# VH-VL binders against q0atu2, part 86

Target 1, 119 residues: q0atu2
Amino acid sequence: MLDKKARIRTSREYRNVFEKGKRLSGRFLIIYYVENALDNNRFGFITNKKIGMAVIRNRIKRQLRAIVREYQGQVKNKHDIVLVARAGIGKSSFEGMEKDYIAIMKKAGLFARNANKID

## First folded at step 3 (VH-VL)

Design va58 (framework fv_ivicentamab_arm2)
Fold by ESMFold2-Fast, scan of step 3:
Structure va58 (fold): chain C 119 residues (1-119), chain A 119 residues (1-119), chain B 110 residues (1-110)
Amino acid sequence: as target 1 above (119 residues)
Amino acid sequence: EVQLVESGGGLVQPGGSLRLSCAASGFTLSSYAMNWVRQAPGKGLEWVSIIYSGGYTDYASWAKGRFTISRDNSKNTLYLQMNSLRAEDTAVYYCARGLSEPGYSFDLWGQGTLVTVSS
Amino acid sequence: AYDMTQSPSTLSASVGDRVTITCQASQSIDSWLAWYQQKPGKAPKLLIHEASSLESGVPSRFKGSGSGTEFTLTISSLQPDDFATYYCQQYDSYEYPELTFGGGTKVEIK
């Protein structure tokens, strides 16, 4: 579970990420991200109706939170990051979502260089 | 103020190798996604490869396995290692800076360096 | 991989003319399209990104429009400096990046 301090909670905070942040799309995920003035990272999660019914959206949201939690130590400090699930994520496996998350975080430059086993 | 300068082009025999360099001035390469784009004489533009700010790389499908993009942050220089060169690789090779992440549109270009593959 | 088709391949125009160049994607690319200008012997110059966002320092006579599969670049009043080849480029970041350029449109003097 992500700590309360690690969650984006208000509409104002989400708006700031969308207005001032950068965007990167993966196969199943879009991230919007911006550096914050806090001493920690914060994550937001959006699963819209195009994904499927509420039960599917809630399951995907839980799985995404688990993935973010697992890799939180790899994320560069002081970022607000919003994950938006794309249409098609409902057909993905947990492993597929995890792979997509790792790829987009690396592409965005949000993972530390030492997170890459080759480096 | 900001500029990219390519070098390393020249005449090479089929099957040969060349390493292109792209020296950046006025900005820090590691803060941007950097790209190689080529243009055969009298033809259109063709994307070759990208290195994202975080160091992850992607390639055009035809370039994968023959070309390697890399950078040296201490020298503020981007490279393209080209192996197993073919006549159809003859082109002007441009170094291009990505506009915002993920860096898929290009706001700054070098002058280009000509690679000629012939016997 | 998306095919990008530009039309026309060549157009002849006079100073002061309104010029329109079309770019069609084989599949929807949302608004992930850029336009470039290239003069002979020179590197390309970015004009427009995200279909309609004018790059800083680019004259306001250049306008990009469209979404999905059909895009246009319009030059509202052609100037002598605008005779060049124009390229569109898709960068739909949803799939593995296979960044694709259109074939180009040469705008030449009538």
Scores: ipSAE 0.008, ipTM 0.596, lowest interface PAE 10.0, mean pLDDT 85

Design va59 (framework fv_ivicentamab_arm2)
Fold by ESMFold2-Fast, scan of step 3:
Structure va59 (fold): chain C 119 residues (1-119), chain A 119 residues (1-119), chain B 110 residues (1-110)
Amino acid sequence: as target 1 above (119 residues)
Amino acid sequence: EVQLVESGGGLVQPGGSLRLSCAASGFTLSSYAMNWVRQAPGKGLEWVSIIYSGGYTDYASWAKGRFTISRDNSKNTLYLQMNSLRAEDTAVYYCARGLSEPGYSFDLWGQGTLVTVSS
Amino acid sequence: AYDMTQSPSTLSASVGDRVTITCQASQSIDSWLAWYQQKPGKAPKLLIHEASSLESGVPSRFKGSGSGTEFTLTISSLQPDDFATYYCQQYDSYSFPELTFGGGTKVEIK
């Protein structure tokens, strides 16, 4: 769902976020985030085996991309952000994941003040 | 040849301070995540701290507030400033280079420097 | 931080034996596990990273396997140089900021 330029694409770029980034945990998500030197935000997604089988992990990854895309206009510019799904996310609803994403992004100070949901 | 050489260990009283140095040769230290790992006499390995290539740092929970990792790129040297030392800090302290990324496994180690905290 | 449990703590073996060391994580760490060898008075040496990737220069008799919570280091035919203490280490990002080592397994002559 995300434009090519808005995706973290290489192992090196993922490692940079893990190495240099700040970490915040939500109920179903952990985010790692760091400012970048680009003109845009980039997102990465990690779903590990403790979540469940590949079909479940792929579904979760697709749903997280959809959530990120919907709220991309609210995210403060020039950040690389990696979303890591926690084991319990497989039991969450789409709304539960969305709620957790919004809460954690607000706690991180990554949502712009007075930003509206992108519709 | 690539090498790491620690120095600065010694005997110090409880409550005292000590600064360890780790001189790197054969590679540029700032291009890697660098770590301190310690080992109490006859005991196992315990991670202390990391400084990422970008200069951000993380610490073991018990080390926060007492220990500070830093580097001097012009001297190609890594440091560990240790304050408020306790008897349980007695250990050989190793400087270790992070393998590739994210730098959390260690492909190059120094010989270690012994820190003894005793009255 | 995740607890890492190694078994056995001590293992007595003879040259030529197949030796197996187990490492268990309290939670899934995917494949984010390294194995180290340490000889008395020396710094540890990396043998294996990402559970099964053999480090350059390490003899092929060393093999790492496993994923999730259970990992194994196998030495297919023990050599005199292999009498040492072995450590596993998890580096799963979910356990950050702490990297955790197992308690070690000492492989000694029978």
Scores: ipSAE 0.007, ipTM 0.564, lowest interface PAE 12.7, mean pLDDT 85

Design va6 (framework fv_ivicentamab_arm2)
Fold by ESMFold2-Fast, scan of step 3:
Structure va6 (fold): chain C 119 residues (1-119), chain A 119 residues (1-119), chain B 110 residues (1-110)
Amino acid sequence: as target 1 above (119 residues)
Amino acid sequence: EVQLVESGGGLVQPGGSLRLSCAASGFTLSSYAMNWVRQAPGKGLEWVSIIYSGGYTDYASWAKGRFTISRDNSKNTLYLQMNSLRAEDTAVYYCARGTSEPGYSFDLWGQGTLVTVSS
Amino acid sequence: AYDMTQSPSTLSASVGDRVTITCQASQSIDSWLAWYQQKPGKAPKLLIHEASSLESGVPSRFKGSGSGTEFTLTISSLQPDDFATYYCQQYDSYSYPELTFGGGTKVEIK
C-alpha cells in the first residue's frame, strides 16, 4: 500500500539508516531515522524471527505499513525511517501498535504540529 | 553450558587497528542481539556497539566511523574491528548477549579481553 | 544520551547490613533500567531488569524499585558474597542510541 518511492528497498539503504540514524525505542517498536537528500520520506520495516512464525511476522508487517500509510501526511519531509518490531509486538493489538507509533514519532520530533503552526 | 570467550586484545600504538573476536558456544549467536561493552581500568562500564539478530548495527556516537561490529554465523563468532585507536580506548572489552525485546540488558558476558593503546 | 548518576560512589558495610544504592536519570526512562553486580577481575552479572524484575538465580535479598527518574537497589541483609561494585543501566525507549551505565557503587567491607 505504500508507494514504491516511500519504501526503503535495499540492504545498503537500511544499513545507512542504521549506521547514521538516530534511534528511539517504544514499547513495541524501535525506530531508526535519518534526514535524506530526497524530496520524500521512505520507510523500512524489520520483523525478526524472535517475534514468531512467518504468519505472525507477515501480519505485523502489513499492520505497520497500514499505520505508517495512515499517518504519512503528518511526518516531517526528507527522512528515511526504519521501524524494527520488538519481540513483544506479536501480543499487541493493532490499536496498541498505532498508539506506540504515534508516541515514538512525536517524541522523535518527526510529526508536524498542525494546531501550533505559525507560518 | 552457554558461554562467550573473547580474544584479540593486546598492546597497540595510537592510530593503530585491532580486531577482537568473541566465540559463542551453547547457543546460536545470530538469534540474539550481540553487544560490545568496555571498561577502562578502574572505571565504569560503557556501551560500544550492537548487532541485532537481523544483522543491523548501531554504535555509541564516539565509536561511529572507527569501530565496526560484525559476525560470522558459520563460525558462531562476533567481531569488533577497531580503527584509529586512541589512548582513551584503553579498556577491557566484553562481548555481551542482549536479552529479548524490549530489553537491552545483558544476561551473558564473556570474560573480557584487554586492549591497551599506548606508545 | 541520558546521564545516569549513581550514588554513593563507595560505601562501607558489614555483613547483615541493609545497603541502599540510588540511580538518578537525567530525564524519565520509565522502568527501563537494569542492575548489575561486578566482582573484581570478573565480568558483570545481571541482577534485575525492568527496574524491579529479579533474574533467575539471584537471591531475594536483592530488590529493585523506582520509576521515571529515581531508582533504588536494596540489599536487605548483606552477605559476604555481596561485596562488589554495582551498576545501573538505562535502556529507555526514547534514548539516543547509547545504552548508558551509571558510574558504579563499590560496596566494600567495613
Scores: ipSAE 0.006, ipTM 0.541, lowest interface PAE 14.1, mean pLDDT 84

Design va60 (framework fv_ivicentamab_arm2)
Fold by ESMFold2-Fast, scan of step 3:
Structure va60 (fold): chain C 119 residues (1-119), chain A 119 residues (1-119), chain B 110 residues (1-110)
Amino acid sequence: as target 1 above (119 residues)
Amino acid sequence: EVQLVESGGGLVQPGGSLRLSCAASGFTLSSYAMNWVRQAPGKGLEWVSIIYSGGYTDYASWAKGRFTISRDNSKNTLYLQMNSLRAEDTAVYYCARGLSEPGYSFDLWGQGTLVTVSS
Amino acid sequence: AYDMTQSPSTLSASVGDRVTITCQASQSIDSWLAWYQQKPGKAPKLLIHEASSLESGVPSRFKGSGSGTEFTLTISSLQPDDFATYYCQQYDSYSWPELTFGGGTKVEIK
């Protein structure tokens, strides 16, 4: 999983990203993102009731964390990024969510080619 | 050892139906996006269908309405139900596992099963 | 769906030769391209993913290069085991899983 320092944890931190950040929509995901003053990236995750039952929402949230962890080395440093799952994500596969994440991060200019994993 | 083994191929008349099976061993099918890919004699590879880990399915445009992909998690087996078969459906049918890092290439293939549609 | 054009369709070579196969995408696919090897009567085998990432167990004489719309597979010193048909495959787009394979290149003994 993601390290504690790589997580957006407080409502104030989430609000900062929503208010000052840029927004980009993908097929299953919306991201809000803003450059931070830290030495690392931080990620937040939102799965709401429109996605489905708690079992589905918890599965999606776990899978999104796994995807973010897998590709964290490709993300340009010093950003706060919030992933919001869209209603249709419940029918997507892990691979489908992964594809959408990669596509949206590339469009945002947040993916660097050949970046190593952050250890 | 991870393996995929197809079965169910054979000779069928135009307009007929056939169900192919693909038995997986050494891994859990439901954790992957699983695919069917076909190859007509002496021709190239052609993608047919996918079933995502979450159960959602997609098909090549020419396969929609005639072919149905499914799986039985208790048997760890993938299926392709083929209806309204045509001479141009004659091919070796492979099941293939989708690679999740970082995309949708196929890292594991079965041996294939031959379907011949002829009167 | 993207069109994938592969060339040449057939190629005659001798053991020890350097062989180059080209794959062209109708639209940019960044680096989302895989290469497969298929021997007669066998299933395809994944050689390279993400344009240049060599799969475990694949000999280092195989090299993938390129990005965007033009890609190459190079075999630096052809071995007897390398006479086979090679396919490229794109896996980029919001419409995943609309996957497209190239037409194949058969590498034959000269």
Scores: ipSAE 0.008, ipTM 0.538, lowest interface PAE 12.8, mean pLDDT 84

Design va61 (framework fv_ivicentamab_arm2)
Fold by ESMFold2-Fast, scan of step 3:
Structure va61 (fold): chain C 119 residues (1-119), chain A 119 residues (1-119), chain B 110 residues (1-110)
Amino acid sequence: as target 1 above (119 residues)
Amino acid sequence: EVQLVESGGGLVQPGGSLRLSCAASGFTLSSYAMNWVRQAPGKGLEWVSIIYSGGYTDYASWAKGRFTISRDNSKNTLYLQMNSLRAEDTAVYYCARGLSEPGYSFDLWGQGTLVTVSS
Amino acid sequence: AYDMTQSPSTLSASVGDRVTITCQASQSIDSWLAWYQQKPGKAPKLLIHEASSLESGVPSRFKGSGSGTEFTLTISSLQPDDFATYYCQQYDSYSYPDLTFGGGTKVEIK
């Protein structure tokens, strides 16, 4: 699980990212991202019913949080980032989701050079 | 003085297409989340689509694949391209400006333009 | 999509009456609820956002309350200008794609 400080928690905060942020689409994920005025990154996760049943959506959400946690030290500080799962993500392996996440984060310029692991 | 003015409504046959326009004055469209909301004769309000300031678009489930929201920043104009029209799409279509916080309530509306889908 | 049930669909009232309109969400929407007033042949007008925040220029006799699944719009002393149709609208849609409006409440002269 991500630290409470690293989560986007309110509907207002999600809307701010969608309204003011940049958008980048991957194969299985769409990210919306905007620089924040905080000292840390915050992440949000959206899995809508197009993906499948609740058991599938909950699995996807857990796997995405695990991926984000694993790579949090690589992400440039001071960003609010929302991951939106595309309909096809339910057919993806964990490895496929991980590869897509890395690719889109690098393309967005959100992966820092020489990033240190967060303790 | 802030204002929204819709145009492009009219009579169209089932299966046809129509493009609605919404001209904004007194403010910059790209700074807001802009929406289309419709109302069938004698019925209630129904949300159709949104385009956020950052360019993200979303649609009512029944509109996805048939309707496309867009904007032209140089003309300060919002559009709704409607394809594969059905009798059930008959309504007055309003463009509406979303509040920045929280973004989905609508503080400014146009006068509406009537779209009639019939043979 | 969230179902929004608005009641009553029609009510008759006299000037000076206290009028209460209710709006029920099929699941919690926190405070993400707006109220609109619509007069015949005109576009809707925003009265209240975030359940209880009165818009500038809207008379203080209008009051919104509630959170979660049950919301109310109250007009403390109905004026002639208040005979209109009122709509609630939820916008807690980050987990659901569609915004939804209530069916409307027509406030007509008794």
Scores: ipSAE 0.007, ipTM 0.541, lowest interface PAE 13.5, mean pLDDT 84

Design va62 (framework fv_ivicentamab_arm2)
Fold by ESMFold2-Fast, scan of step 3:
Structure va62 (fold): chain C 119 residues (1-119), chain A 119 residues (1-119), chain B 110 residues (1-110)
Amino acid sequence: as target 1 above (119 residues)
Amino acid sequence: EVQLVESGGGLVQPGGSLRLSCAASGFTLSSYAMNWVRQAPGKGLEWVSIIYSGGYTDYASWAKGRFTISRDNSKNTLYLQMNSLRAEDTAVYYCARGLSEPGYSFDLWGQGTLVTVSS
Amino acid sequence: AYDMTQSPSTLSASVGDRVTITCQASQSIDSWLAWYQQKPGKAPKLLIHEASSLESGVPSRFKGSGSGTEFTLTISSLQPDDFATYYCQQYDSYSYPYLTFGGGTKVEIK
């Protein structure tokens, strides 16, 4: 479950991320991301019909939201991030999706382990 | 000043392939979401595919696996690669520019190129 | 994708008539709807975006209204140049596939 403030909800906001954002591909996920002018992060989720029927797409979407929520404290502030599920995601385990998410977020430079980490 | 010109249409037999081109002038394609829309003779408009300014692509369900949208930024040209063509793909194909805010309505259209799939 | 149902499919009208075309979305699309005019052998022309925002150069007799699931295009006093086919199109990013057109309404001379 994500806080209402942490969700990209409007067509305009999704377009801003796709148009102005950077793109990074993982095994099961593609992320598009851009810095926003807010004081918080916002996430969007896209599951295309090539993944499967609505019941499968809705399950994937719920699982991705759960993963994002679990790791939201690691994400650098002030970003709009859209997760797009790739066709093969329907055959992935929850753990597989989670690992892919962590890997691409680290590669994008968006992960800053917890807020209390000190060198 | 701003213009889209399609080319590459013609007669192809079922199972064949065809590549459509859409040359843009007066603006930069990569700054917009670009679309292909088709219209079968005497029928209505049907959305085919989109490529967002950031490079993300999406397709109508019937087009997935057969059609590929792409662009060449150095040539300011949009493409639609069509494979495994069927009689029901017979249509005028338009390229169209997405009006970027607050969504994608099409403010600029080419004049279309006719694709006829027939033995 | 959100289904777009347009009605009527055809209407006959005379110059000076008020013409109303309706577009129904299967789910709420807020105001993310455009209207197009298409004449035989020509590409469609954008008339209205965001349900009610008139495109530059489009006569004021064209008016779009509605939000959510029910939308209308009204031509207050039909002119000879208005005999054409009209299409609505949703562009709500929550739809799947992303973009859907209505079936069209042909406005014919009575």
Scores: ipSAE 0.008, ipTM 0.548, lowest interface PAE 12.6, mean pLDDT 84

Design va63 (framework fv_ivicentamab_arm2)
Fold by ESMFold2-Fast, scan of step 3:
Structure va63 (fold): chain C 119 residues (1-119), chain A 119 residues (1-119), chain B 110 residues (1-110)
Amino acid sequence: as target 1 above (119 residues)
Amino acid sequence: EVQLVESGGGLVQPGGSLRLSCAASGFTLSSYAMNWVRQAPGKGLEWVSIIYSGGYTDYASWAKGRFTISRDNSKNTLYLQMNSLRAEDTAVYYCARGLSEPGYSFDLWGQGTLVTVSS
Amino acid sequence: AYDMTQSPSTLSASVGDRVTITCQASQSIDSWLAWYQQKPGKAPKLLIHEASSLESGVPSRFKGSGSGTEFTLTISSLQPDDFATYYCQQYDSYSYPEYTFGGGTKVEIK
């Protein structure tokens, strides 16, 4: 589980990320992200009804939270990041979700730099 | 006011190289995903390349290996290095800023710079 | 990279007419579609993002609608300033991102 202070909780905070943040799409995930004025990162998770029934959505949300927690030490500080699950995520494996997360975070510049980065 | 001004276009021989510049004013270029979009005379718009705020880059399939997008944050300027130019690269090249809410539609464009590739 | 098809390629209209331009995506792009206006010799201007969200300063006679694969731009009561070429653009590319534009629709005087 992520620490309470590392979670985006209010509708206003989610709206701020969607309105002012940048968007990057992966295979199973979309991230929206923006720098915050805090000394820590905060994460939000959205799983809509297109994914499937509540049991499936809850499983995916739990798995995404576990992935984010595993890699939180590699994320650049001072960001609000919202993960939105795409409709096809219900058919992915845990490993597939994890690989997609790493790929999009690297492309966003929020993880360790890749060899193809140009400054 | 916010604006983008392209420069560096001109006449070049097939097989030649050219570097385009895009000077940003009124905003910090590194805070946005920046793009190059081209338009051949009398034809439609075609996306060329993107550099994300984190510095990662992507290219249209036909541009990869020949074109390189980069930026100089200290000069607040975006570049497009074009190599191995072909007649079909003749176009007006636009610099465009990605809208951060909620993705990368292009809310600000420069006036464009004409690149003509002919013998 | 999704193919974007606009129809018609050319549309003739008179001031005061209602005109509709259609944009078809080869795969679902949800609502990640923008509309642009371009006048001869000028850069494109963003009119609408996220299929139906009107940009600040754009007249209310412009309306975007649709989701998935089928989208429309409607201009009610066409004005002289509206004679231009219009482009749709998808921004739901992933894995290998590519922001594909439609072929354009020229709205000209009848």
Scores: ipSAE 0.007, ipTM 0.586, lowest interface PAE 11.1, mean pLDDT 84

Design va64 (framework fv_ivicentamab_arm2)
Fold by ESMFold2-Fast, scan of step 3:
Structure va64 (fold): chain C 119 residues (1-119), chain A 119 residues (1-119), chain B 110 residues (1-110)
Amino acid sequence: as target 1 above (119 residues)
Amino acid sequence: EVQLVESGGGLVQPGGSLRLSCAASGFTLSSYAMNWVRQAPGKGLEWVSIIYSGGYTDYASWAKGRFTISRDNSKNTLYLQMNSLRAEDTAVYYCARGLSEPGYSFDLWGQGTLVTVSS
Amino acid sequence: AYDMTQSPSTLSASVGDRVTITCQASQSIDSWLAWYQQKPGKAPKLLIHEASSLESGVPSRFKGSGSGTEFTLTISSLQPDDFATYYCQQYDSYSYPEWTFGGGTKVEIK
């Protein structure tokens, strides 16, 4: 679970990321990201009905939060980042989502130079 | 409308250095993942380096430590600093814009600039 | 990095012919494949992205198909302007950052 301080919580904060941020698409994920004026990173998560029923959407959201938490130390500080799950994510494995997250974060320049998960 | 124009190519001796430039017009470089792709005379296309919208950089394994990609946002210009040049680096170097949506391919290319490494 | 094998390396065709170019990925890339056309002395031009999505302004005689590891570019009723070299390129997120090109297929007249 992500710390409360590391979560984007309000519609105004989400709107700021969508309006001012950059967008990058992966296989199962889209990220929107922008620099913030805080001491820490904040993450938001969006799953839509095209993914599947509530049980599937809630599972995906929990798995994405777990992935983000696990790799939190590798993310460049002072960013607001929103993860949007694409329609096909419901058929992905946990490992598939994890690989896509790592790839897209590196592609966006948001992972530190030597950031790798070992084991 | 949108355009990329490379410059800086020329004849260089083995072990020498050269800096290529790529001037963009009609769009903002910092909003895209910008790439260098090369083509040796009579050969196919080979990816060289990328600078992501967020500023993170990556290189082909053979280019690491010798080549450095960068950009100057105020001049809307992309650069490739090439050091310790070898005869096998002889190629036309293209500046190419990464299309992050839809997918990730190269939708805009410059005309190329020829680099010849020879004694 | 993923190897991209393109075949044939060259083919000879006449105006009006149907030509087929194949691209094979060493690992599954879903539909993350682009096709480019390159004429002598010119930069490559993007024709197709996401395996089958035709770029604006590209003639409908160009068609891409396939998914996973096997992809095909088909040119129906070949025109004089189509004699060029064609390249496939994978851009699968799991091969990040190396965007691998196929070896190219030269489509020659006669």
Scores: ipSAE 0.006, ipTM 0.570, lowest interface PAE 12.8, mean pLDDT 84

Design va65 (framework fv_ivicentamab_arm2)
Fold by ESMFold2-Fast, scan of step 3:
Structure va65 (fold): chain C 119 residues (1-119), chain A 120 residues (1-120), chain B 110 residues (1-110)
Amino acid sequence: as target 1 above (119 residues)
Amino acid sequence: EVQLVESGGGLVQPGGSLRLSCAASGFTLSSYAMNWVRQAPGKGLEWVSIIYSGGYTDYASWAKGRFTISRDNSKNTLYLQMNSLRAEDTAVYYCARTGSYDSLGHFDYWGQGTLVTVSS
Amino acid sequence: AYDMTQSPSTLSASVGDRVTITCQASQSIDSWLAWYQQKPGKAPKLLIHEASSLESGVPSRFKGSGSGTEFTLTISSLQPDDFATYYCQQYDSYSYPELTFGGGTKVEIK
């Protein structure tokens, strides 16, 4: 579970990322990302109706949040990042989504040059 | 201290099977992506397979369908099941850990290797 | 699949020499490149990750540089302990990680 300050919460904040951000597409995910003026990263999640019924969309959103949380220490600070699930994601495994997330974040140059590690 | 110890190598006939093991100590194996990397005698390094911390696996194109990577978290041990072995699979097989943040893909610790010889 | 071309395949050098090894990727890999040292009969040892980040315990005479498609490993003053084979490795694959090594460079006594 992501902390409250690590989440994009308002329609205005989502719109800002879409309008000013860069876009990169993976197999199951599209990310939109822009640098922010905060001290932390913020993440947003979009699962549209093309994915499937609400129960499937809610499962995907939960799994994506878990993946983002697992790798949050690797992400370069000061970014707003929105993950948009593609239609085919409903047929993916958790591990398949994890792999796609890693690949697109690396390609975007969003993984830190050095690990943000405390012992 | 972090240690990786491979075992299970040996002589096998073409078409045969072998299972390699990699016993990890000093860290929790399931918290890292783990890899198999091989090296034919006198040749360079060649990546074989990966298992991510979440359990997803991937393989070099030539290994797909013949090799299977797996782990037993209770034994802190990584495996490579090799089937339909060919002479060109003769190599030292290394177990290697992806560095902190397994998404990075570099190998910070390696085992000593185990020799697999495929010959009639 | 990213092809990694390493040059030269072999070089002869004397203690105290400056040695440069080059690694070229067929496509941009940003800075997702590691360098390894391997001595005969031993497992490889990580020297540098993310193109230029020196590992703890590795002597400062080793330096990695470059980005995109062209990378170098430089040993500023070769020591007897440095005669070994060196490998570069990319770890930036967009569709799904397929990790690729260069062919290796053997640093031999002149």
Scores: ipSAE 0.007, ipTM 0.572, lowest interface PAE 12.4, mean pLDDT 84

